# Ledger of designs, part 3: VH-VL binders against Large ribosomal subunit protein uL1m (MRPL1)

Target 1, 266 residues: Large ribosomal subunit protein uL1m (MRPL1), of Saccharomyces cerevisiae (q04599)
Amino acid sequence: FFHTAKKLYADDYKPAAMSSNAPSLTKDQAKKRELKRLVQRKAEAKRPATASPLYMPVTKALRYLRAAEVGRPQSQQTINLTTLVVGERGTAPLSGSVTFPKPLRYIKIAAFTNDESKLEELREKYPNHLIGGADLVAKIKSGEISVDFDKAFATPDIVPALQSQVARILGPRGVLPSVKKGTVSDDISSLLQESLGSMPFRQRGNSISIGVGKCYFTDREILQNIISARAAFKTAVDNQKSKKPNILSKTTLSSTHGPGIVIDFA

## First folded at step 9 (VH-VL; framework fv_lacutamab)

Design t19 (from p1 with heavy chain S105G Y106P)
Fold by ESMFold2-Fast, scan of step 9:
Structure t19 (fold): chain C 266 residues (1-266), chain A 122 residues (1-122), chain B 107 residues (1-107)
Amino acid sequence: as target 1 above (266 residues)
Amino acid sequence: QIQLVQSGSELKKPGASVKVSCKASGYTFTSYAMQWVRQAPGQGLEWIGWINTDTGNPKYAEDFKGRFVFSLDTSVSTAYLQISSLKAEDTAVYFCARDLEWGKGPYYMDVWGQGTTVTVSS
Amino acid sequence: DIQMTQSPSFLSASVGDRVTITCKASQDISSYVAWYQQKPGQPPKLLIYWASTLESGVPDRFSGSGSGTDYTLTISSLQAEDVAVYYCQQYDSTPYTFGGGTKVEIK
């Protein structure tokens, strides 16, 4: 069953418009074909999920995905959600974060500030995380503290020190705090409260992919995570505030070894 | 006010059955799972299982499979725990507890019922 | 099943003392730990979830810490009203399991 489902899913990924009859295209013809395909993809996005031959309710889908992962290591038993995104050329890719009711893992953070009162508050509130000022920056620069945290946050007052002393250490790992990433704030306590437990997402190509659970999670835990992801994706679309916003399209659930299954999501 | 109100205490003989109710109010019943936990006199907390209030699907801990049955009446926002073929070892306070709120952090019990004492004796 | 081992089973301390209760899981539970307080004749009350997140309305003298298999609940300055039994619980995987409890009394 899994081989048949995967083949149908793969075929379903290839819209009819991709099977062009033209052996070669001029630049003008290619442009016209791209516009036609965009119109078709926008129409496909409005088609109900139940019309797909690969559709099934989430709980039934999870039964099949769990069966595919029986006997596999827990680290390989991730349930993934992939949403296709339809947008015009030049439209910014969707990005944001989703706070799952049941996170897939604990996320360790680092928080940097030169404000002594904020350091005291954060150290008491988040004792399992790395909290510090210039002292923590120096320890990271020297290698005394390993960069084993998943996210980092800072107040504006310590950003110059981070940029000058540890940017070459934190930058390649994608954890250097920046205004652009929304990881810098004067109100760092509120930022941490909002961001802890959140999973970042970013549109890559024409899709957004995130893990929404493990096979050993309950159906309800996975369903609630899926609905949280839906809310976050729709918020990202609304935040574009563009006359040509991106459109959420076909959404599938999959596991490492299981079939891709269409669910009702967008 | 968000609350879970459980039925009154029960005194039963061995071999009888009991049905404990847990009525929810102040929130959307089907948006939260209902967990069941028991506590024998002078002992600690023991997880029995939980039920998905939207689908009705239950999950039981191994030791509670067979005699323990969860059910729902969504029209009155009430969850039930039925225990059949009661044994003296079933004597305990039985709690229902709400799992989590939509969009809030992980699966923990934030609101608890007051408990229903079930005593099994001759 | 994941086993949760709490220590100590009982402790007696004075008002104002710093109290620490430990909880050890038989396997990595990725910080999916909650702490509950139960006073005589009452249902348990949620204090902390996700190992270190304080539940709304809970006094800030309560805090949680830990990772992997080892977790702690700390009361920075014990008050008379804190006399209770404290339980840790893992919710990483079903069946959800509780620690054996720690009874806290005032000297």
Scores: ipSAE 0.000, ipTM 0.396, lowest interface PAE 12.8, mean pLDDT 83

Design t20 (from p1 with heavy chain S105D, light chain T94Y)
Fold by ESMFold2-Fast, scan of step 9:
Structure t20 (fold): chain C 266 residues (1-266), chain A 122 residues (1-122), chain B 107 residues (1-107)
Amino acid sequence: as target 1 above (266 residues)
Amino acid sequence: QIQLVQSGSELKKPGASVKVSCKASGYTFTSYAMQWVRQAPGQGLEWIGWINTDTGNPKYAEDFKGRFVFSLDTSVSTAYLQISSLKAEDTAVYFCARDLEWGKDYYYMDVWGQGTTVTVSS
Amino acid sequence: DIQMTQSPSFLSASVGDRVTITCKASQDISSYVAWYQQKPGQPPKLLIYWASTLESGVPDRFSGSGSGTDYTLTISSLQAEDVAVYYCQQYDSYPYTFGGGTKVEIK
């Protein structure tokens, strides 16, 4: 079953070779065949995913994908989502970004605020990151804590302390929070949520492919990431503001060594 | 961040009606179904029903059809349970809970409201 | 409706004991079962879903197993904070149904 699923999905990637079985087709015949194939692809895009013989509920699909990756390095345990896109000639490719509730790549951040209630909230929500106020600034200045974080964020109330005490340490590393860089906000919780887990996507050919989790993520975490990806893809379609917008079609989940499995998505 | 906050306790007389609210925050309201569960004093959990937050279509357990009505206001990410013609037997804590449904996948209630106590007494 | 029969209804055990709670469905529920913990005055808290998958933030001493119609929740080493009522729930089909609950106390 797995090899059949991969083969069928691979065929979905390939645009119909227009008239390649009849090299001598006229220009009009080629145009008519392409239009007919476009109509067929649009009709298929409107078919429920459950009608596919390769359909599985997401939870069952994840069991198969996890089984295929047993014993593999963590770097190879990525679960990918691929959505086919049906569009007319000349329609711009879809692009955008998605913010995942559960990021696939760990980035270490530092967050600075003098507000005790915000410190409590952030430490609870981001226990593996560097969260603090003036005490954290002092520890960075003294060298007690190394600057090994990838990004830093701050509320406006601690910015003067950052600039006076650690600007010469954080500035050269490109991690000094500033209003100009968008890394300073009174609503720091929303800023961190928007900044962490953001992943760009861009349509390549007739598909969009994006990682949505690791095999060691929970089903819930992967599903929440899939839902976020769906919302982002639909937003990209809406942003085209076209009379003939792209249509999101069949979507599959796959892993490095696992099969391609059709899921309900578009 | 993900939270369901329910309205406060209610003390009602038999024959009155009550409307319990459940306000969602920290997630996309219409991506999750809202389940309703009750618990009578000293008793176990009893499933009342489900409402699709995107379509507004409700499903009720047979014993709760008629007097129990689900509704929602998506503009404020809030679901409601209304009980009409209250009886002493309706005395219970009423919970709302989030359920992730995706296509043909069935899921579990991962986030629960704190509960709303409804007491029906003369 | 799918009936969920949970046993025992009550158990008293010592700190450090292995505790086992069972749940039997009236028909095959294909591992679509969740386990919840409810402490007095609190809403239920999800512990386990899909029969054996541990919810994030739940201590490793909790585990679930089973298939078909028979499912089990195990606490490998009971702690004082585990005093609660535990419920199984099937989510294979609507209406969702719960087990009768198991009250766990420390003796």
Scores: ipSAE 0.012, ipTM 0.445, lowest interface PAE 8.9, mean pLDDT 84

Design t22 (from p1 with heavy chain S105A Y106G)
Fold by ESMFold2-Fast, scan of step 9:
Formats: C-alpha cells, sequence, structure tokens
Structure t22 (fold): chain C 266 residues (1-266), chain A 122 residues (1-122), chain B 107 residues (1-107)
C-alpha cells in the first residue's frame, strides 16, 4: 500500500517532469502549455474535497492512521498534514508559523530581565519556566542551575550581564539571547507568547507539509491543530496581497506507514 | 472550557411558536457544525438535523421540514431552533450538540447542551 | 432511512458484572457508530465513536466492537454510577438515527 499511497498523494505530476526524452518545444509553445496546466490545476483546486474518491472524514482517517501505527514507537507516530499549493511560476512560496493548541513538542524557556514588574508578570504566567534577572544569571554562572532549556529570551537591559557572565556557557549551546536571533525585545511577553507552541512552515515545491499531532493525541487535539494550520495557511495566502495569489488545493493526512487520505480543509 | 448553554424551558399553547437558543463558548463557533436532537417524554433520542455554522446551510430530517428552522448569530456564537405552529406532539426536550468535524456535519456529537424543555398544552 | 435496533431494552445486573448491549443496523454502516450514556435529567454523553474508539475521559471499562451491521457496547465491570440509558447512533448517512436505548439498572 505504501507505493500506491504515494501516487495518490503526489497527484502524478512528477512523471511528466522526469521525462528526459520530451519533444523540443518553442518557448512560446512551452509557456502556452504551462498556462493551460495552471488553469486546469486552479479549476481542480475549486472542487470540493468530498467529490474525491479518496476522501474520508477526519475522524475515520485518524482511526485508520492510528491502526496502521499500532505497535510502533510513540516518538515516531506522527500525523502529517500536506496541502498542495497552486500558483504561477515566479510567485513567492508561502511561509509563516502555526501556533498549535496542543504542541507536538515541549519547549523549555528561560527569560531574563531586570524589570521587576515584568518578572512578576512572567512568573505568574509561566510558573514552570526559568524566569529571573541578575540572580538567575549568577546561578547559571555558578552551575547551580543547569542549561536544559531549548530557548532563551531577554530584555535589552540585561544583555550586557548575559554577555559578560554567561556567554561562554550559553553561546556554545546556541541559546544566548541576541538581537540577530530576534530573542531580545522590550516586549518580552509578546515574544514568549509567540514562541511557545509556534511551529514554522514553508512551501517546498508545490506543497506545504506540517506535523499536526501524534497518534496518541486525542481526535479533538489533532482536529484543533488542523484548524490552526488551516487558519495560518489562509493568513499566509491573504498576506501575499497579489493579483495572482497562491491557491490552497488538495489536503491529505498521512502517517509513517499509512496511506495519504484526502480531507476537507481548503 | 468548551460549553453549550441553552435557553430556559417554555410553556406554549398549540399554534404558537418557540425559539430555542444554544450559546457556544470555549471554541471557534464557525469551525464546528451544530446538530439538533429531541427527546419526547419517556422516549428515545430523535435526530432533527444540522446546520453548517460557517455557511449557514441547514440539513433537516424529512419529518422536521417546514415548521422547524435553524438559524445562527455568529457575532454572539449562538445557534437557534425555531418551531412554528406548535402541536402537542412537539412536546420534548430539545438538545443542541457540536459536530466534531470542522465546518461539516455528519459525525458524532462530542459536546451537548443541557437541553430545553418545550411543553405544548392547552 | 437506516434503522438501528438495540437490545435488550432493559437490563438489570450486579456491580462487577460484564454487561453487553447490541445494536443492529438495517444496512452496512461501515463502523460509523457512536455510543452515548444518558443519566436521568442530563444530556447524553459521548462514550465511543467509530465503533471502538474510546472518548477522552471515559473509563476504560467501556469498550465498543463490531463491523458491518452488528455492533456491541461492553461494560467489563459494572459500577453503581453506570446506571443510565445507553444509545447507539449511526452517522454513515442522513438522517442520523439512534437505537431505542437500553436502560441499565443495578439489581
Amino acid sequence: as target 1 above (266 residues)
Amino acid sequence: QIQLVQSGSELKKPGASVKVSCKASGYTFTSYAMQWVRQAPGQGLEWIGWINTDTGNPKYAEDFKGRFVFSLDTSVSTAYLQISSLKAEDTAVYFCARDLEWGKAGYYMDVWGQGTTVTVSS
Amino acid sequence: DIQMTQSPSFLSASVGDRVTITCKASQDISSYVAWYQQKPGQPPKLLIYWASTLESGVPDRFSGSGSGTDYTLTISSLQAEDVAVYYCQQYDSTPYTFGGGTKVEIK
């Protein structure tokens, strides 16, 4: 079923592109044929997903994909969402970020500021993360607190202390806050809010692929993540503000060993 | 917290009309369809229909076409069931329930309102 | 319309007993079956969907099985709080239809 599933998923445009013996066409003839194919792809994108013989309701799709992954390591049981994108050649690829209600991975965060008001606010909102000022910097320098966090953020006022006291500790681990990395801001609360649960996406070729959950997540958690992905992809399309924007087309759910299943998404 | 809160009980005379409300909270209202189910006193569950909360497109079971009308007020995340020309046999508890699939009806109901009792008597 | 025939209509059992409720569809419904629990004065609560998938927060003593036209809800060890009416529902095609219900009581 794996090879057949890939064929259904890929929509069979690859074989045409792989032909090394294609007849020589004039530049005008080649452009005219490309335009004709684009028009056909745009028409197909406007058809409802339920018209596809490969369509399945999301809840049935998830049950099927979970069954295919029974007995597999839980760390490998990822449910992926892939959306085909239709656009004219030369149109910028879609990119952006999705903030999932149920993140696929936990991100440990450290936040540094000398502002007492911000410390109190952040400690109340993020009680299980490392939040502090000069005291936290000193504890990291002494080794009293281990560097087990995935990302670190700072306000500008504590950056000199970070550079002088802990740069040799945080720098090699890639977690030293810097303006270049976008991890330093006066509005640290907004920066943390965006970073927790956020996942970037980028169009590669004619598709966007993103993980939307693990097989052991509930249907509700996966569905909420799918809804968030849909909103983010549509926002990316809207942000193009072009007379010829990219169009979201066929969307499939898949897992490591299961087939691609068409769902209602665009 | 995901919740559906329905309007209070109604006592009506035959021939009157009633409008039951169902207010959603804790989720994006237009991402899930709303289904309606009734239960007559001492009887089982009976499906009335669903409404797509994004498009407003309804689907009714045949026995409920005509007098039963679904509507929405998306600005306050509320769905409505209106019953016109009430008959004694319309006496029942009316439930709204969320369809798990986004923008589409046709699936199981994961969250239910508490129910609205409609009593039709002279 | 698809008819859902539920049996038995009434069941009385002791705490700790295994309870089995059966639901028969008038045609193949491809495992598009949900099971609901309704306690007196309360709305129905989803227990199981897609014939055998347990809803989050539902105790694992509840299980569903079946395919085609025949489906079963099992309570492996009945508890006092399980006193309720249980309904099966098909969602394969509209109109969605419910079984007649099974009233479960403690003996």
Scores: ipSAE 0.000, ipTM 0.439, lowest interface PAE 10.8, mean pLDDT 83

Design t23 (from p1 with heavy chain S105Y Y106S)
Fold by ESMFold2-Fast, scan of step 9:
Structure t23 (fold): chain C 266 residues (1-266), chain A 122 residues (1-122), chain B 107 residues (1-107)
Amino acid sequence: as target 1 above (266 residues)
Amino acid sequence: QIQLVQSGSELKKPGASVKVSCKASGYTFTSYAMQWVRQAPGQGLEWIGWINTDTGNPKYAEDFKGRFVFSLDTSVSTAYLQISSLKAEDTAVYFCARDLEWGKYSYYMDVWGQGTTVTVSS
Amino acid sequence: DIQMTQSPSFLSASVGDRVTITCKASQDISSYVAWYQQKPGQPPKLLIYWASTLESGVPDRFSGSGSGTDYTLTISSLQAEDVAVYYCQQYDSTPYTFGGGTKVEIK
């Protein structure tokens, strides 16, 4: 059944066709064609997921996606969720953040401050991350501590020390805190909470794509992440300050080698 | 923590009615269907039906149509099973359980309530 | 209705033994089968779903296999805490139906 599902996705699945094969279009013809496509996409967004020949319940979909990735490296066994977005010309792309109950990747951070009270607070709250003041800067400069963190943040008071002592080490790696990058704040606790507590998403073209799990996650973990993604996408739609907001449409689960499978999402 | 907590045991006379509650916590109540299963003393498990917690639409096994009614109070994340015109053969432990699946057609029970004993005797 | 026939109804084995429980459906259920463990005075606990997928937190000595109409639950090395009644359940079509149960005891 896996190869049959793959063939349906590649060969048998076609969205409603629009037949316009003019060699060149007038501006009026182009506008009319654009409107027709928009109307058809809005109609398709209203179809129930179960009407798709590629529909499966989530647990069945996960079974097929896991089968497709058998024998592959675990680091590359990502399950992706793609939601089509229908919008009018000029509508801003959807963006927002989602906090997954089961993160796909652990992000290690470094935080620098000369404030003793902030150091105590951050070390208590983030015991598995690199947190320090001038002492940590010196250890990075000496090579005693390796630069294995994904992001770094600082309060303004330690920025001169970072620039003078470790800019040549952190700068080329893209992790040197700076005001320009938004990684420097007097309220460093809020900045870290924002960076670790949520994952950003952004509409690209006519879709939003986000990883929702690894094949070795349990069905429950993946389902909880999908539910969180749905809530975040709906919130992004509700937060649009437009009279013509974007519409969430067909949602598909996929993996690197597996078929695209339509699921019930919204 | 995901949890289903059921109401306490009931002792009823034949012809009476009983209403068993199942209070959910630790998850979004309307995102999962609620299933009901019974177990008569010394017997195996028997599926009664399920209710869609978002729409309120129930599905009953044929043997349980008529006297058995599912209902919901979404404001307190609680599902109910009401049995009318009780008979001695309704004596059983009644369990509520939720599905893991967010699909409409592949429901299995991942989290169970502790059970409510209903005894029907004169 | 789909009938689930479970065997044996009772088995007694020693700690460390390999235990096998079988479940036969009256028609093809396409691997829509779950296995539950029930200890005295407790609700059932999900062990396996989709015929062979182990529920999170369940010891890896438990495994499921099978397809079509024939399914098996295996405990590779029986432990004292595994004393319980085990049930298979099909969820291919309503009404969902359970096997009669298998009571597992230590001898």
Scores: ipSAE 0.005, ipTM 0.428, lowest interface PAE 9.9, mean pLDDT 83

Design t24 (from p1 with heavy chain Y106D Y107F)
Fold by ESMFold2-Fast, scan of step 9:
Structure t24 (fold): chain C 266 residues (1-266), chain A 122 residues (1-122), chain B 107 residues (1-107)
Amino acid sequence: as target 1 above (266 residues)
Amino acid sequence: QIQLVQSGSELKKPGASVKVSCKASGYTFTSYAMQWVRQAPGQGLEWIGWINTDTGNPKYAEDFKGRFVFSLDTSVSTAYLQISSLKAEDTAVYFCARDLEWGKSDFYMDVWGQGTTVTVSS
Amino acid sequence: DIQMTQSPSFLSASVGDRVTITCKASQDISSYVAWYQQKPGQPPKLLIYWASTLESGVPDRFSGSGSGTDYTLTISSLQAEDVAVYYCQQYDSTPYTFGGGTKVEIK
């Protein structure tokens, strides 16, 4: 008895009866429904993609998406990848960037530096772009090389030469490198990597959507971009540092006029 | 530049073992599976198997199970093919090739190593 | 295993000729076929995948066609540098299998 009486006395007692009403019961029911839906979403995320009636191998999916876009303007023939994300309430949305082996938009750049080691590195990594030091600045000033690039970047050491020799040429075109525009950095390699082929992604609601190619890209180019997107999404999940991180779920490929096709992804 | 560079030719006696290397450069090694193909002198191409470079899981054609073993050293972007208890019939050029395998969409070999000649003779 | 039967084993043609190589699978491979070119002393080079998709950098005189079990590689105007052995390969299911090869020579 003493043990029973002591246990009853030690039990938490919540006042008051008036806190029990329809709104609090509705909130409890809503919570239970949300938990049930979360469990269902987690279970669905673990089902193999091949179980979907809309599943196709990536190459077959691309064939059908290309067929759906026949006769459309090439600029509008984008292949989109959408990945559903399952997470618990309050988990931060996933975000990051993907560096595509085949960018959806080709941007021609010019890069300027007086550092010979950086010139060698950049010329190896970006052979189809304009890379040089004072010699390149002189060629642009003389008109030997046309200003047909979309963006220009520089290390701090060559900025005075750019301002004195080619500011009148590059300034009006909006491509003169400047600290204010974020186009000048001592670590020019990182700056170029962020600007070329890098595409930001951000979870909106319960999904991440990103363009992974154009219908006129090869299957290999689109697949390489999909692989890069997967790696970036998984890195974003790993970077959450959470005991209950977001789960990548069903992934579909689609085009402007085509259907959504389920593919293996995560 | 994307390339696969293989180790040099080997001359071995029957019963010996050989380990062929395939060093990848110019791409993310673990994003692509590595396939192995052989070609006996004057003969056609014969698929040996592939290895998942991310997980390390291999898959072998039935005729090559047992004596043939795939392995990886991801820290140096290198795949290996080891053949034990060598027989005269193992004389061939051995190629590694990059594979764009994605889920259930097994793909073709887009980049090939130059080949490693293995000659087994008494 | 899926068997790939390639024909002819050998052909000799003149520069400018249209050349056709055929590959027959023992079962439906759903267009999962690739074509490779191998020159003496070199590794194979990918020409075509997904039956008809031309690999980047490959001359447009090369084309592929077919469906189901029957596939064809065509060289519309044979050049001297096209002397090689050509192989078809199915990648529908493992083990991946190759055709026996077609040796193409100039007359």
Scores: ipSAE 0.006, ipTM 0.445, lowest interface PAE 9.7, mean pLDDT 83

Design t25 (from p1 with heavy chain Y106F Y107S)
Fold by ESMFold2-Fast, scan of step 9:
Structure t25 (fold): chain C 266 residues (1-266), chain A 122 residues (1-122), chain B 107 residues (1-107)
Amino acid sequence: as target 1 above (266 residues)
Amino acid sequence: QIQLVQSGSELKKPGASVKVSCKASGYTFTSYAMQWVRQAPGQGLEWIGWINTDTGNPKYAEDFKGRFVFSLDTSVSTAYLQISSLKAEDTAVYFCARDLEWGKSFSYMDVWGQGTTVTVSS
Amino acid sequence: DIQMTQSPSFLSASVGDRVTITCKASQDISSYVAWYQQKPGQPPKLLIYWASTLESGVPDRFSGSGSGTDYTLTISSLQAEDVAVYYCQQYDSTPYTFGGGTKVEIK
């Protein structure tokens, strides 16, 4: 019985063009048909999620998705959130970033500062990351420390040393801290806090898709990430400042091998 | 650290009013609804209602309509319960508690304030 | 309103005992039930939601089961720190309603 439900949900929620392969239409006929479909999609977006035959409470959905991933490698047990977006022609695609309370992936960072008090604070708070001043810059220049970190950040006071000593090493790898990239700040602690949990999102076609957890996360951790995603998506809508902004519509949870399940989101 | 901190105890005369505060920290205030529950001395838990922190829309249990009013100050992440025309039977500990408000799935209360004792006597 | 009838109202058991508390709803609540633990002078603490899902940080000796109208909280091996009043609560429809509570103490 689980296999039948899985096939039905997965097939029904496949990303597919909703356009008809009907015979050629005049531009006027196509425009009228598109307007009618837009009105229908706006009405559908306002229907409660519970009206969907593919709806489940999030807690039940997570149980089904975890069952589908039993025996799979933990690295492949991702829970994905997909939100449909309804908008009028000419409205910019939604984009932004989500700061997750529970990040899906560990990233290794490097942080540079000449401020001794900041070094002490950061080393205590981030013991598994590369934190240092001129000494760390020198070790990177000499090759004693390999550049295997994913991102790097700096306070303004050490930027000249980075530019003169390691720009040719860090620059080609895209990890040289710069004001232009937003990786330089006097308040480096806040910058690191924001960056470690930050996940970008962009609307592609009529949907936004983002990972919100792993099957081995607790329900609470996944929910906190879903709530953060919702807040970020709504902020992106509000930032459009349009008289006819995009509307967040049907949202589904899925996993690598599990079904697509409709959940409450708006 | 996620926490809800409520205002201190209140001793009131019948007919007075009281306003209990519940200050949230450690999470995005408007992403969770706030529920209110009371507990009379030596008695069980009684649901008063909830307020949507994003829209400000309240929902009250029938017995609490009229004298009980929920409000918010989102700039300081604080919810309020105001009780007017206090009666002796309003004597209770009043709790605020957060609620995910993701449809029915998450309307349970995962984080609770410490409670505010309201005593109504002459 | 949905009535939640909780039993027993009081129980006394020994450390290591299996303890069960039952909760009966006046109508089908589709597993939208939570269980809370309240110690003297403290607010309630969430133990279980959606009938059987254990809240993070709650010891695995606590478990919930049931469906429809009948739900049970079980403590597989009672510990001294489990002395408290336990409440079930339905959140299927407003007004949300609580059971009358079960006071658990050690013999």
Scores: ipSAE 0.011, ipTM 0.458, lowest interface PAE 9.2, mean pLDDT 84

Design t27 (from p1 with heavy chain Y107H, light chain Y32W)
Fold by ESMFold2-Fast, scan of step 9:
Structure t27 (fold): chain C 266 residues (1-266), chain A 122 residues (1-122), chain B 107 residues (1-107)
Amino acid sequence: as target 1 above (266 residues)
Amino acid sequence: QIQLVQSGSELKKPGASVKVSCKASGYTFTSYAMQWVRQAPGQGLEWIGWINTDTGNPKYAEDFKGRFVFSLDTSVSTAYLQISSLKAEDTAVYFCARDLEWGKSYHYMDVWGQGTTVTVSS
Amino acid sequence: DIQMTQSPSFLSASVGDRVTITCKASQDISSWVAWYQQKPGQPPKLLIYWASTLESGVPDRFSGSGSGTDYTLTISSLQAEDVAVYYCQQYDSTPYTFGGGTKVEIK
């Protein structure tokens, strides 16, 4: 029975020509079918999220996702956001960065400037970080202050002092500020705001995925991060400057062990 | 950090107009809707409406359609409430408050302005 | 319009007492309820949103509960600084209506 049938129709004996199942289309017919499918995908993108059978309000979604991650280490309890992207063939993938009000990981920074007014501003805003001028450079050089920070930033005016006094200490650790790395700016306050919570994103295939929080974050912290992600994704769409830009579509929240849940987003 | 700062108190005669401002700072103005709420002397809170700060589209409670108009100046992160043909019944403290614009679970007011007292008397 | 009926309108309690304020919606509002605290001469302050989620910076003696049409704000151990008027608000559908308020004072 099945042994005889399997021998006659084994995969190694079935040529590709025997599996032809698609009719040949003219270039115009193929183009019309592509346009019809694109129109259908664009129409789906405009449907309200509440029409999805997988929809939940974000707070309900977060309750389910937190329940799925009970008993897991806090460092592994990540909430992810995935947005589908609808676009025409050949449209560049969306990319950019999101600055989160609540970063998914804490980083300790050092900031260097010779400008006293900037030092006062930064010390007020970042009291738990290392902020200083030539005095801080000297303390790092002497070993009085340990290099335990994850990133460092500087204004152009202190870069020569950093290069001459501490380059051999900070360089090997990968934390020496440089123009090439984007860690030097006259507007250091804005650079720190962007960098402390910054997370890059890039469209992979037809979607963008980014972490937006941990299960132990408050609902509000996660919502503020989702808002930041939405703003960044819309900015990336606007920056395409294309007559036919990509459209943000269905957005889901998920966790490592939880379900994918559709939420309001685009 | 995040603040909503409203314009000062106004004393107006019946039939006049008033324009209350609400200046936002410390956040991206167009990422959050702005709601307006009033409170008559010794009374409770009454919802007037909201404005979508990204699109500029307003939504008003039925009792406030016509004389009450929301507007925006996004270049200075400011929302406005204009009341025309003022009546004694419009005497109240008017509050602006920040709201999220997406979905039902987000429509609570997390940051409030200090309030603008509008007194209408002859 | 959705009516929010808040009770009681006034209560007087001692420091350390458990205080309960209730809010009843005229229809199912699916937990889209917020609670606000207003002290004299100040704007309202958000305490609770989505029925039971505590706003950042709000003391944990405040809690919210409920579902469907019936919601409750509880202060587990009343403090002197809690003297205020408390309001519930539904945001299921516009107009977003408030309860009549509950004035809490110390005996």
Scores: ipSAE 0.005, ipTM 0.420, lowest interface PAE 11.7, mean pLDDT 83

